# Ledger of designs, part 71: VH-VL binders against q9nrl2r1430to1533

Target 1, 104 residues: q9nrl2r1430to1533
Amino acid sequence: GGVHELSAFEQLVVELVRHDDSWPFLKLVSKIQVPDYYDIIKKPIALNIIREKVNKCEYKLASEFIDDIELMFSNCFEYNPRNTSEAKAGTRLQAFFHIQAQKL

## First folded at step 4 (VH-VL)

Design m15 (framework fv_pamlectabart)
Fold by ESMFold2-Fast, scan of step 4:
Structure m15 (fold): chain C 104 residues (1-104), chain A 122 residues (1-122), chain B 107 residues (1-107)
Amino acid sequence: as target 1 above (104 residues)
Amino acid sequence: EVQLVESGGGLVQPGGSLRLSCAASGFTFSHYWISWVRQAPGKGLVWVGEINPDSSYINYAPSLKDKFTISRDNAKNTLYLQMNSLRAEDTAVYYCARPTYYSLGREYFQHWGQGTLVTVSS
Amino acid sequence: EIVMTQSPATLSVSPGERATLSCKASQSVGSYVAWYQQKPGQAPRALIYGASTRATGIPARFSGSGSGTEFTLTISSLQSEDFAVYYCQQYFSYPLTFGAGTKLELK
């Protein structure tokens, strides 16, 4: 990605972090609090990791950035039953992301 | 368990067309990017292209972009490869291949079908 | 496109020996390299990804190493079922590319 794309990625990550429904996604799930999480989820990721990758210019294509965000949501829906607050937050935040990603 | 089964191969005349299918089972098909990879007899592996879950992104090997079309039908759990203007150099076993994680393209392939042979000959 | 060059084309070894297979990328691919095993009439089988991580169900005798442009697949104590063709693949950049393969054959 160019400078304009990197600025857009950073802006989008900041908007996601600021969103009320970002709380399940801000940092990696604690193994102490949720010991079976890493038995079920094989490629864990969170917004703090994605933001660090943006800052280090690790995304070569815009699709890679989008794939990492989608992986984060996929992990949420794989681990959390549909009726949980985590899954509901994920559904709303993913919809918000899809709207904002159109600006990329 | 994850299974991918290719079909639709056979003998075709130069200039002809074929549509290959890959039937998926044992996983949520609509969550995965899936690739086509081909292998000419006695030769190595050549990546053909890939398609994302909702068909909004399709990536092709540049040399094959105008000849081949990748599509999918999530309701049927089936991936397709439409091949047009076939030449002798397109003779190969065609595999469908899936990465380990869903929502990721440009990956290595954990799961492969058995392949279907396409022979282009007069 | 990134060209993956494998050497040797053929490696003749005996059971119980150590085999070392090389793969070189024409430009840096980080650690985005996978290794596959293929037996005649069969589909490829993933062995290693991320240059050094063994795929699920792959025996410990298979190990991968390298980063950047030079990569190695090592089989520490060859079994009879290991005689096959081995391919490396880069998934760092489009188009995805494979090496031409190294055939591991009985001495």
Scores: ipSAE 0.000, ipTM 0.571, lowest interface PAE 15.8, mean pLDDT 87
ESMFold2-Fast, scan of step 21: ipSAE 0.000; ipTM 0.567

Design m16 (framework fv_ficlatuzumab)
Fold by ESMFold2-Fast, scan of step 4:
Structure m16 (fold): chain C 104 residues (1-104), chain A 121 residues (1-121), chain B 107 residues (1-107)
Amino acid sequence: as target 1 above (104 residues)
Amino acid sequence: QVQLVQPGAEVKKPGTSVKLSCKASGYTFTSYWMHWVRQAPGQGLEWIGEIYPSDSYTNYNQKFQGRATLTVDKSTSTAYMELSSLRSEDTAVYYCARWGYSKYEGLFDYWGQGTLLTVSS
Amino acid sequence: DIVMTQSPDSLAMSLGERVTLNCKASQSVSSYVSWYQQKPGQSPKLLIYWASTRESGVPDRFSGSGSATDFTLTISSVQAEDVADYHCQQYDSYPYTFGQGTKLEIK
């Protein structure tokens, strides 16, 4: 991870945050709103965490950044049944991510 | 350096509204949640609500729902809290605080110096 | 709402003594508890988050412990600059709530 790659990661995270389907992913899932989430999901992550890691230069490889984004989507699909608004939002946002990630 | 700058004081009459500002600098404004917390004289802290500046997504303490409105101006890196229908019980120091990185959540790592709001006739 | 209750209300210690401040939640908040230091006329300053994680730049004499309903902030060797009100906060449940504060004084 050079300066160019870090700028690209920040740009991609901003695009994801601005997407209409980002609402399930903006911050970590609340234990209040979803009490059993942390019993099921062992590696929680969200866009705010990923953006912080970008800002702190914690991604050495583009693959590490992509892995964290994919983990976020995997968590969504593991916890949420396919017919939920969360899973549907995740499906659309993941498709958007795959298109944007071609630019990395 | 990270700074959250707030005005020192405001005096308002009961029944009016106030709009308090919090100007952020020294970090990427859109990457961190901004929270508002108040403290009545000699009392504990009370959470009002939170806003994510990138998309203006908000959550409010139900006690303030409908009376408090949180907004941001991304071009000036400024957060605002408007509180309507003011009562003497609203007399307090009002803080903005940045919610920073935490493995799970809930890290107020920087606070503004606070604005003392006095509501009196 | 989750009620956070701190004890004692105030405490006076001699320099170098170990001090423990308690915070109890009315129901389980897991580890979603933060501690703040507030000196007279100043804003709160984050000391501890996620029950036991020390914020960067905070001296190692400050430590947090606990889970579920019972939480403790410990200062291993109190210094003159530690005179302040200390607030605990839960962020497990909306609305986020704070304790009433514990005032620490030096004899």
Scores: ipSAE 0.006, ipTM 0.554, lowest interface PAE 13.8, mean pLDDT 85
ESMFold2-Fast, scan of step 21: ipSAE 0.000; ipTM 0.557

Design m17 (framework fv_ficlatuzumab)
Fold by ESMFold2-Fast, scan of step 4:
Structure m17 (fold): chain C 104 residues (1-104), chain A 122 residues (1-122), chain B 107 residues (1-107)
Amino acid sequence: as target 1 above (104 residues)
Amino acid sequence: QVQLVQPGAEVKKPGTSVKLSCKASGYTFTSYWMHWVRQAPGQGLEWIGEINPSTGYTNYNQKFQGRATLTVDKSTSTAYMELSSLRSEDTAVYYCARHLRYDSSGYYFDYWGQGTLLTVSS
Amino acid sequence: DIVMTQSPDSLAMSLGERVTLNCKASQSVSSYVSWYQQKPGQSPKLLIYWASTRESGVPDRFSGSGSATDFTLTISSVQAEDVADYHCQQYNEYPWTFGQGTKLEIK
């Protein structure tokens, strides 16, 4: 149900935020700091936005929540070459997410 | 009915590459992640990697990273695993297996292909 | 990597006997364990997931239990058709890892 799902989403987002590899994902990439990012990434997202959507009860299904998290990782791998610290952090955090998402 | 159809056997020479197929039918291809698992003769099961057919996103077991490449063709509902730089120790049965993308109970493999026996011999 | 250790490596049972197969993880995997049955020449078939949840269509004589590091698969009354290798798998931490299997025979 709704209460169970929302509590689970909030818990999972908190666990992602607390993970050592969350640093590339905490907030949207700044247009000022990285202006070419938005030329490449058409659907930007970050953990703070996902958490806000959880708090506003905008996820009707676990699949919608999972899709937003997966979009966040997909954006990371599209923008950042595989050998970057961002891509390596994304790979580790995504693996962690897949395991934790089993609780949803 | 749900089916994952794989070819029965492939024979390859050392140093070459192989591309194994897994044709899905009877379900919505993009709703399930596809995994690849191998089993060497007389050995246990070994996970190679996974792909999300909806996005093309992949995760690999580090032992196969750089040698294995997972892809899908959504138009034919077919998953592929390419393995390069083949060695004799790559001789094994290679399975594709699906798991439900959104199942909160997790990443278990509810349906498996019949397997392809890959023999790497000179 | 998490190592999954199954015991015994093989056993032979009489029809109707209760069989217990063990699976131990080298570190906690919570309840993220599945069991698969593999008959000779066939692909694995899912029996149990989430440590104790039986897959649809699997006979009720199969049950799973356990958590953290210690897991068991029980067959309450073994049948001739149950001759197979049984594999446990953890899906708590990448890479997913399997035990080496337990071979069940009827004699």
Scores: ipSAE 0.000, ipTM 0.565, lowest interface PAE 16.3, mean pLDDT 85
ESMFold2-Fast, scan of step 21: ipSAE 0.000; ipTM 0.574

Design m18 (framework fv_ficlatuzumab)
Fold by ESMFold2-Fast, scan of step 4:
Structure m18 (fold): chain C 104 residues (1-104), chain A 121 residues (1-121), chain B 107 residues (1-107)
Amino acid sequence: as target 1 above (104 residues)
Amino acid sequence: QVQLVQPGAEVKKPGTSVKLSCKASGYTFTRYWMHWVRQAPGQGLEWIGEINPSGGSTNYNQKFQGRATLTVDKSTSTAYMELSSLRSEDTAVYYCARYYKGDFSYAMDYWGQGTLLTVSS
Amino acid sequence: DIVMTQSPDSLAMSLGERVTLNCKASQSVSSYVSWYQQKPGQSPKLLIYWASTRESGVPDRFSGSGSATDFTLTISSVQAEDVADYHCHQYYSYPLTFGQGTKLEIK
């Protein structure tokens, strides 16, 4: 038994959720509050969905986990103009993610 | 303590199918993916695919998609790889290897001894 | 597919010499590279994972380094028991791929 635990993905998702800039990413965007979002974004995703996939062991390789996180940021930047609070939060959280992901 | 036991050899005719086994013991079968890797004589290692014994989900190298089928029997802690439409180019040693799903930075740490599959007319 | 290219294809060393084996990925694989030792007639054995982490029970003369596309396995002082093929492996992206192998012989 000298194997490591699956805490790395779980810890990283928890750190992302607890980050001050996570607020645009915690849950899927509401169609009521943002009616055109789903006309523009074809593959919606959020941290609660990613966390559930981690808990269900649905990520088979680290690249799949990283791809889902990057998709989340890509969606943010596609929908939100750069000068918005959402895009600024996304930029800071993505930088934090890139630093933490180097430990994966 | 950990063992992956495979048959030593199999001989098959071209056009037939083979089902190779890998019997696991000494650990919790469902905590590890099972990978299948082959090595043709004098060649490098070639990844065939993987299976999650917990849920049965699989990923295949596209080169083997449609010809290789990975399955598990949780009651006997045995993984299987079936390869159909055998060709002489399928002559190789076929290994099973486990991969701990609790740490994606880890690697294939235990390998079976391999089954030498010979495909000849 | 990510292609893993090892160099050299083969080398012969004298006992006690430092051995350096190289592995290059065609695309970034971060640190998701492992190294396997395969002695004649045996199955592969894990030496290094996560580019630089030594597997339990592996002698400390073996070390790994590198990230992104360029990776190295070093044997600080080669021993007779190190005669084997050495394979690098990326497990970052599907399909998982191996290098062609480097054959190490003793003079």
Scores: ipSAE 0.000, ipTM 0.605, lowest interface PAE 14.3, mean pLDDT 88
ESMFold2-Fast, scan of step 21: ipSAE 0.000; ipTM 0.557

Design m19 (framework fv_ficlatuzumab)
Fold by ESMFold2-Fast, scan of step 4:
Structure m19 (fold): chain C 104 residues (1-104), chain A 124 residues (1-124), chain B 107 residues (1-107)
Amino acid sequence: as target 1 above (104 residues)
Amino acid sequence: QVQLVQPGAEVKKPGTSVKLSCKASGYTFTSYWMHWVRQAPGQGLEWIGEINPSGGSTNYNQKFQGRATLTVDKSTSTAYMELSSLRSEDTAVYYCARERGIYYGSSYWYFDVWGQGTLLTVSS
Amino acid sequence: DIVMTQSPDSLAMSLGERVTLNCKASQDVSTYVSWYQQKPGQSPKLLIYGASTRESGVPDRFSGSGSATDFTLTISSVQAEDVADYHCQQYYSTPYTFGQGTKLEIK
């Protein structure tokens, strides 16, 4: 751990947020816009929640950070059919994440 | 227009609790985090905490943890801050402020719209 | 907690003068700094975020610069309506913290 790893997590979250395909992941899904989402997805998470956890030093290990990012993608693929714009964005952003995560 | 409407003033006795309101209009309430910030007379701004109206997630400044409670009523697009065990040092203007819903780069946690503030006076 | 220290506490400028307001963080906050203008009797208004990005609708005379621990807000030509307290804020780490403010007056 330590300050170096927390700096790396912050940098990676910033890169994810700035990616063109981050739009489904920036914040928690609205119950008004998608009423059945929380009936299907039991562990919701988004980049704003992950960034907050990074900033509060809640990730002690890189694996904990990676697990939360992977949960975010897993939720996307569980809720959204493969041919949707959300699933396509998730597929591309996840590939980008795997490349960037090599720095951790 | 995007607005956050707060009452002008509240007067409370030491040892009591207060519940301050912040009514949002002109935007999708559940799409933006809401923050609470106070300013004592002649002093700087002090962050109290934040709430995500969509998921109910909260985060508090440790100085206020255990005394401040942030809640929302989605049906009325209203955010609340309850502060317990009031002291004279809690006399301040209390603002609600909206966090911008676009989280690009280093601009994640800045406050783009502020309420007019509620002046809380705690006196015996 | 990260301490934000502003200088000077107050200053008085003549119309049209260039003014520079300083903000120092007790530790490296990268560029995660915002500036707010608070006119007498009003709530704060966002001027700058990310150390140097001007909020939409804010006049071009306002600019921000800096990184790591040293930040500045510059007003290239002070106008009468710029009389206000100016606050810097870091959002690098919770709790988010503000400087004590700089009071700008016009002579």
Scores: ipSAE 0.000, ipTM 0.561, lowest interface PAE 14.8, mean pLDDT 85
ESMFold2-Fast, scan of step 21: ipSAE 0.000; ipTM 0.574

Design m2 (framework fv_pamlectabart)
Fold by ESMFold2-Fast, scan of step 4:
Structure m2 (fold): chain C 104 residues (1-104), chain A 122 residues (1-122), chain B 107 residues (1-107)
Amino acid sequence: as target 1 above (104 residues)
Amino acid sequence: EVQLVESGGGLVQPGGSLRLSCAASGFTFSDYWISWVRQAPGKGLVWVGEINPDSSTINYAPSLKDKFTISRDNAKNTLYLQMNSLRAEDTAVYYCARGLYDSSGYRYFDYWGQGTLVTVSS
Amino acid sequence: EIVMTQSPATLSVSPGERATLSCKASQSVSSNVAWYQQKPGQAPRALIYGASTRATGIPARFSGSGSGTEFTLTISSLQSEDFAVYYCQQYGDYPLTFGAGTKLELK
């Protein structure tokens, strides 16, 4: 655990943001656009928030960083039915994340 | 199929040097942390060290840091262990093992090679 | 370094019985503990990681539990192929360390 670098987190977040399937995860879901989202999802998070936390050195361990990324995917699958474009994008991006996380 | 194949073991005199290789196939080698783990005859497992995907981070067991060097060649899908100043206590089967992240962000070993025996004896 | 202590050193059991193997860490490792099975002349095989998650392809009779400093591996109904040496490992802090192993042998 204690040997994980913050620059590695930045690289991984950039790779996630650049991925074709990142579109549901780039920013927090708008309450105006999706009014019931925050009634269902109690710990919202998105790649822009995670990247800000990385830039502010708020992750002390790789486990904290990975927990936030996994929370993001968990929220996606909780809110979105499995047959939606959002859930399908989340499934592919999560698989990509698991491969890229090996580089940490 | 994931495969890790160690080679380079053999008989070496005390004070000698030896370089071990671990050839990887069946997965994208450049995406994984890989460790060396050794096991003396009839004894337990001892972690030697590990290397990250791009070789920017290498961690060693403190007792072995000054005599062992881990490196990798991603173009050849091969991991190396350079062993210097070998003593009888370094006699062991040397395994390479692939690191896989759990959900907490820490790595355990999901696949191991079959090992290569290093015997340090006069 | 974190010392992992396994007990018993040897456990003699019969097929169909339940076996419980203990692993204690000298300081907290949270849930960062894995269990490996090793048969004579073979490489170790991953069984459990994160203290309680079964590795891919591992039969349901293998279960892990514990957190902090005390961990257990349970084999609920022993099969003949389960007689082997079992090692626990902590991966929460450097250097990574293994227990000395518990040998599961036929009564």
Scores: ipSAE 0.000, ipTM 0.569, lowest interface PAE 17.8, mean pLDDT 87
ESMFold2-Fast, scan of step 21: ipSAE 0.000; ipTM 0.573

Design m20 (framework fv_ficlatuzumab)
Fold by ESMFold2-Fast, scan of step 21:
Structure m20 (fold): chain C 104 residues (1-104), chain A 122 residues (1-122), chain B 107 residues (1-107)
Amino acid sequence: as target 1 above (104 residues)
Amino acid sequence: QVQLVQPGAEVKKPGTSVKLSCKASGYTFTDYYMHWVRQAPGQGLEWIGEINPNSGGTNYNQKFQGRATLTVDKSTSTAYMELSSLRSEDTAVYYCARSLYGRGYYKAMDYWGQGTLLTVSS
Amino acid sequence: DIVMTQSPDSLAMSLGERVTLNCKASQDISNYVSWYQQKPGQSPKLLIYDASNRATGVPDRFSGSGSATDFTLTISSVQAEDVADYHCQQYYRYPYTFGQGTKLEIK
């Protein structure tokens, strides 16, 4: 796939960014503010990086796009214990994503 | 209400390994990091490592990398630290401690076990 | 590794006096410092986290201040039950490191 999928990816990323629970995911975790993050998380990613990849047409398949979003949530749950505000936001945003991703 | 229960003492010979336990109660075990810290007699505190009980993810002090192994049993809310190739300088009180809950980034240790005295001698 | 240096090594105070304990980091650690109280024969107890936040149940006579490399724990009016070793710790970078401790005694 091609041009039609890029529009769908863009729309979904915009919806994720606008969601109230997107705040932990908007940008890469700061190494200055959270210095241990990059010792734990092997493949860091965030919505700004995913959106940039969409804009540069780097996703050729819906599965590649979905894999990057799922990696973002997996990183959240790996780093943040379940009772944290970050993990709770991630749980709600991931549920929202799963509903929206059925349209891809 | 929050309790971290550790055995009182262990005696081991040099070259052997030990597996110390820390049984948690009074909170949701998977919601907080568990740390291991030791204190040699008359000395300061030394951080060994941490584990996220939810994911099993670990970080180690490089001095203990390859010798210390942190694990958890979620069904019994118990954390374990295995220390191999024991030497006399491993004689110390070994504490488990829970990280303070916050935004997920603050790792202050808010509750500590009573400690297990490990003596390494022949 | 980040080295945490505490001063003094020990001090003896009279009841009711203000005491200040110092902790210096070998590099900028922002505010990622905690202070622990360890009474003889007991495990450490959290007093202060993030340089200045008092932990639950800790009396208001205990306060923390400082940022970057220089941190202070203050006890505004020393009580008999404050006899203990006090440890500072950074959690800015792995490995987390503690100072050597300051022993507080009452005259």
Scores: ipSAE 0.007, ipTM 0.652, lowest interface PAE 9.8, mean pLDDT 88
ESMFold2-Fast, scan of step 4: ipSAE 0.000; ipTM 0.567

Design m21 (framework fv_ficlatuzumab)
Fold by ESMFold2-Fast, scan of step 4:
Structure m21 (fold): chain C 104 residues (1-104), chain A 121 residues (1-121), chain B 107 residues (1-107)
Amino acid sequence: as target 1 above (104 residues)
Amino acid sequence: QVQLVQPGAEVKKPGTSVKLSCKASGYTFTDYYMHWVRQAPGQGLEWIGEINPRSGGTNYNQKFQGRATLTVDKSTSTAYMELSSLRSEDTAVYYCARKGFYYSHTYFDYWGQGTLLTVSS
Amino acid sequence: DIVMTQSPDSLAMSLGERVTLNCKASQDISNYVSWYQQKPGQSPKLLIYDASNRATGVPDRFSGSGSATDFTLTISSVQAEDVADYHCQQGYSLPYTFGQGTKLEIK
């Protein structure tokens, strides 16, 4: 407690943001572009929000951070049919995340 | 304003290849998928494939798999479709069309003007 | 592949009449259908997405409805500028497919 620590979470979020398949996840889905999104998805989240939570030291446990990332992917697969470009990007990025998260 | 600019026409002989261009402007090129759709004279629209400009990742309609190759040049915001082993039945207008972020129900909000490809001996 | 079938192939209407165009999917595609207007010599233009949402700048005389396998595009009062081919498209699964188109003419 009380000491500033370099966050492995920040490094992982930066790697996710840099990944070619991050485009569906960079920002919250626009209600103007996708009006029904918030009728279906009750706990919206995106990488910019997760990164802000990391920078504010809001994750006390690795499990809390992992849960937010997994929620992001879960939302993607709930909204997007499996054959869509968004779902395919989510599948590839989630696989990348699972490999990188082993370092946590 | 969003624009997708394509050349007007190309004439090719059977058995050759063609590389069609689509130059994007008015938006961040890497934030949108680029799709290719063709329309043979008097026929409906036919989806060829899609490319993610960031990764170069592609998905193709099986009918065109192995003959169509989609690429991008990020430095010029230009998408390309190369179609090989041309036949007379490939005579069509070829469109590029944009798909936005989280358009899970894929639809195309902006289209290029199309390139008329004529394949004749 | 999902087959999209449009009907009728063509129709001629008088100015001000209500026009209904039909589109059927070979399987349940939820509401994942879009409609495009294509005027002679021009590229397609998005009219309706997700069955019932009008695209930006599209006049309110255009409306879409339907779900699952049966979809309709309605023009409440047809105008001369509406002469075009109308295409429906499923965005549900790869490969994305279009109907054959319906040609709208003025009498």
Scores: ipSAE 0.015, ipTM 0.678, lowest interface PAE 6.6, mean pLDDT 88
ESMFold2-Fast, scan of step 21: ipSAE 0.006; ipTM 0.590

Design m22 (framework fv_ficlatuzumab)
Fold by ESMFold2-Fast, scan of step 4:
Parts: sequence; structure tokens; C-alpha cells
Structure m22 (fold): chain C 104 residues (1-104), chain A 121 residues (1-121), chain B 107 residues (1-107)
Amino acid sequence: as target 1 above (104 residues)
Amino acid sequence: QVQLVQPGAEVKKPGTSVKLSCKASGYTFTSYYMHWVRQAPGQGLEWIGEINPNSGGTNYNQKFQGRATLTVDKSTSTAYMELSSLRSEDTAVYYCARGWRYGSTPYFDYWGQGTLLTVSS
Amino acid sequence: DIVMTQSPDSLAMSLGERVTLNCKASQDISNYVSWYQQKPGQSPKLLIYDASNRATGVPDRFSGSGSATDFTLTISSVQAEDVADYHCQQDYSYPLTFGQGTKLEIK
């Protein structure tokens, strides 16, 4: 095949998904396994939802994309105590995101 | 074209280990997770685990935790599954399958042809 | 672990009939279900992902529906080439789990 042109947002989402610390963020938190999550978190989001918005061309500005990614991290830190594996993964992945987002 | 090439068959004795290979081609090997799934004769599919070829990070089905080891060789675009302490109940076809792309849910869009592992004395 | 239960275990249909295959999850899995077709002697092939999205190259007679715990794969007009085992899978929670499969045969 020929050369594939990928959007900058799609490339960044792919890099986030591939990161070892993406596991808490790949899909929405399970309502059955974590029943109080949706009582605390009012704007749930995950990488699969963000990827879908990218594919539907719903982000017109880089700031809109960045805001959704930051919401995802904010939700993680609000729900999960600082010393949890989830919060630690979120901290590392957010730092990685901030470096990659400089390309946008 | 995306291809995942596996050997056709392996025969092992109980108590031994086996290391099955899955050679990927036609895509960027480090951009997708590789999963391992088995199917015993006449039975359904059973997920063993996954590996991120970029980082080497793994997740296992607890049933196989401590017995299965997933690895990759980036230089040859080959994934491996080692299964130790083999029992007759491990007789099955073992598939590698590609999953996770672009933040999608894990689903297996390409499968290897499978390796039939027979464990018998 | 999330248990996926498929029904019926097997069914035989006449050519051109509408076929419905069911898959039930033991817990709410939203829309995180995939369907695979496995012909005799072959590896599984992805048909449907995220409950209702048809994979590339899959004929439009195949469709998926459902949410939460109850999912259905529909073949609007069964063809001879559709003889296979059909497997559902959840990817909502680890470990990933499959149903036991439904065998489709032609009368």
C-alpha cells in the first residue's frame, strides 16, 4: 500500500493507548465493578470515546482535544486516592501526554 | 497484507514446557497488542493474555498466571507464548490475534492460523 | 469473571431464512461485545465489534444489536457459506471472555 496520512490527534491517541500506563483509561469505568464511580464523576470519559470523537472530526481546535484528555486525568485524580496504582498510572501518563501535546 | 504465521503442530509430554511463535508481517508490529487465545477440541475460545510489543507490558488471565509467559522479539516481529507444567488439558489449538488500535476496545481483527498443541505421554 | 452465555447451542436453518443468535453477559458490559465467525478447520474471523459495528469486508446481511447484558447477532438471509460456529466476546473487563459458541447448520 501507499503512505497513510494520520491526523495529529489520532497519532497522539495511538501513543497514549500504547503506553503501559493507559490501562485505567482505555474504556469507561465499569458501573457494576465500581458502583460509586458515577455518583462521584459527573463527566466520565475514556480514550475509546476520545478516539471516536477524533474519527468523527468533532475536535476543531487542539484545545478541545486537550480539554477532553485533561478531563480524563482530572476524573482519575478525583476518584482515586493519590497512592493507588490508578493515580500513579495517571500521573505518569499525564506527564507523557504533556510532552507529546507540545507537537500540537 | 497483514499476516500472523504460526507453526502447524507441536507434541509435548506432560510436565514439560512449550514455546509457541507467531510471526507478524504487513503492519507496524509495535503499534498493536498481540493476544493469545486457545481452543480445546470441541470447546469454546479461552483468552490467555496480551502483550504490548512496544513496551513488553503484559496482562494475563489469572487461570494462566505463573504458567504462561508472553514475550516479543521486535527485530523479527515475532511474538511468543511459553506455557509451562503442561497437562493433558492443555491440548488445544493456540491462536495469536492482533488487538487494540487507535483507542478502540480490544477486538481481534486478524488471527493466526493456530498451532495444535498435543500434550500426551 | 464475566460469563458469556450463548443460545441456542446449535440450530439448523433453511437457505434465505432470518437467523438470530443470542449472547447474554452475567454483568452490564455496555456495548463492549464482539462477534466472530469460525468455519470448520479455520481460525475465527471478526464480524461485529462494539455490539453493532460491522467489520470491513463483512456482508451487510450480518448485523449486531443489544446493550448492557443482552446481545443479538442477526443474519438477515442465511447463505450456505454461513455454516460456522459463532462466538461472542466481551472486552469490558479482564479477563476477556468468550461464550461457548453457537453452531449454525443448513437443513
Scores: ipSAE 0.005, ipTM 0.581, lowest interface PAE 13.9, mean pLDDT 86
ESMFold2-Fast, scan of step 21: ipSAE 0.000; ipTM 0.558

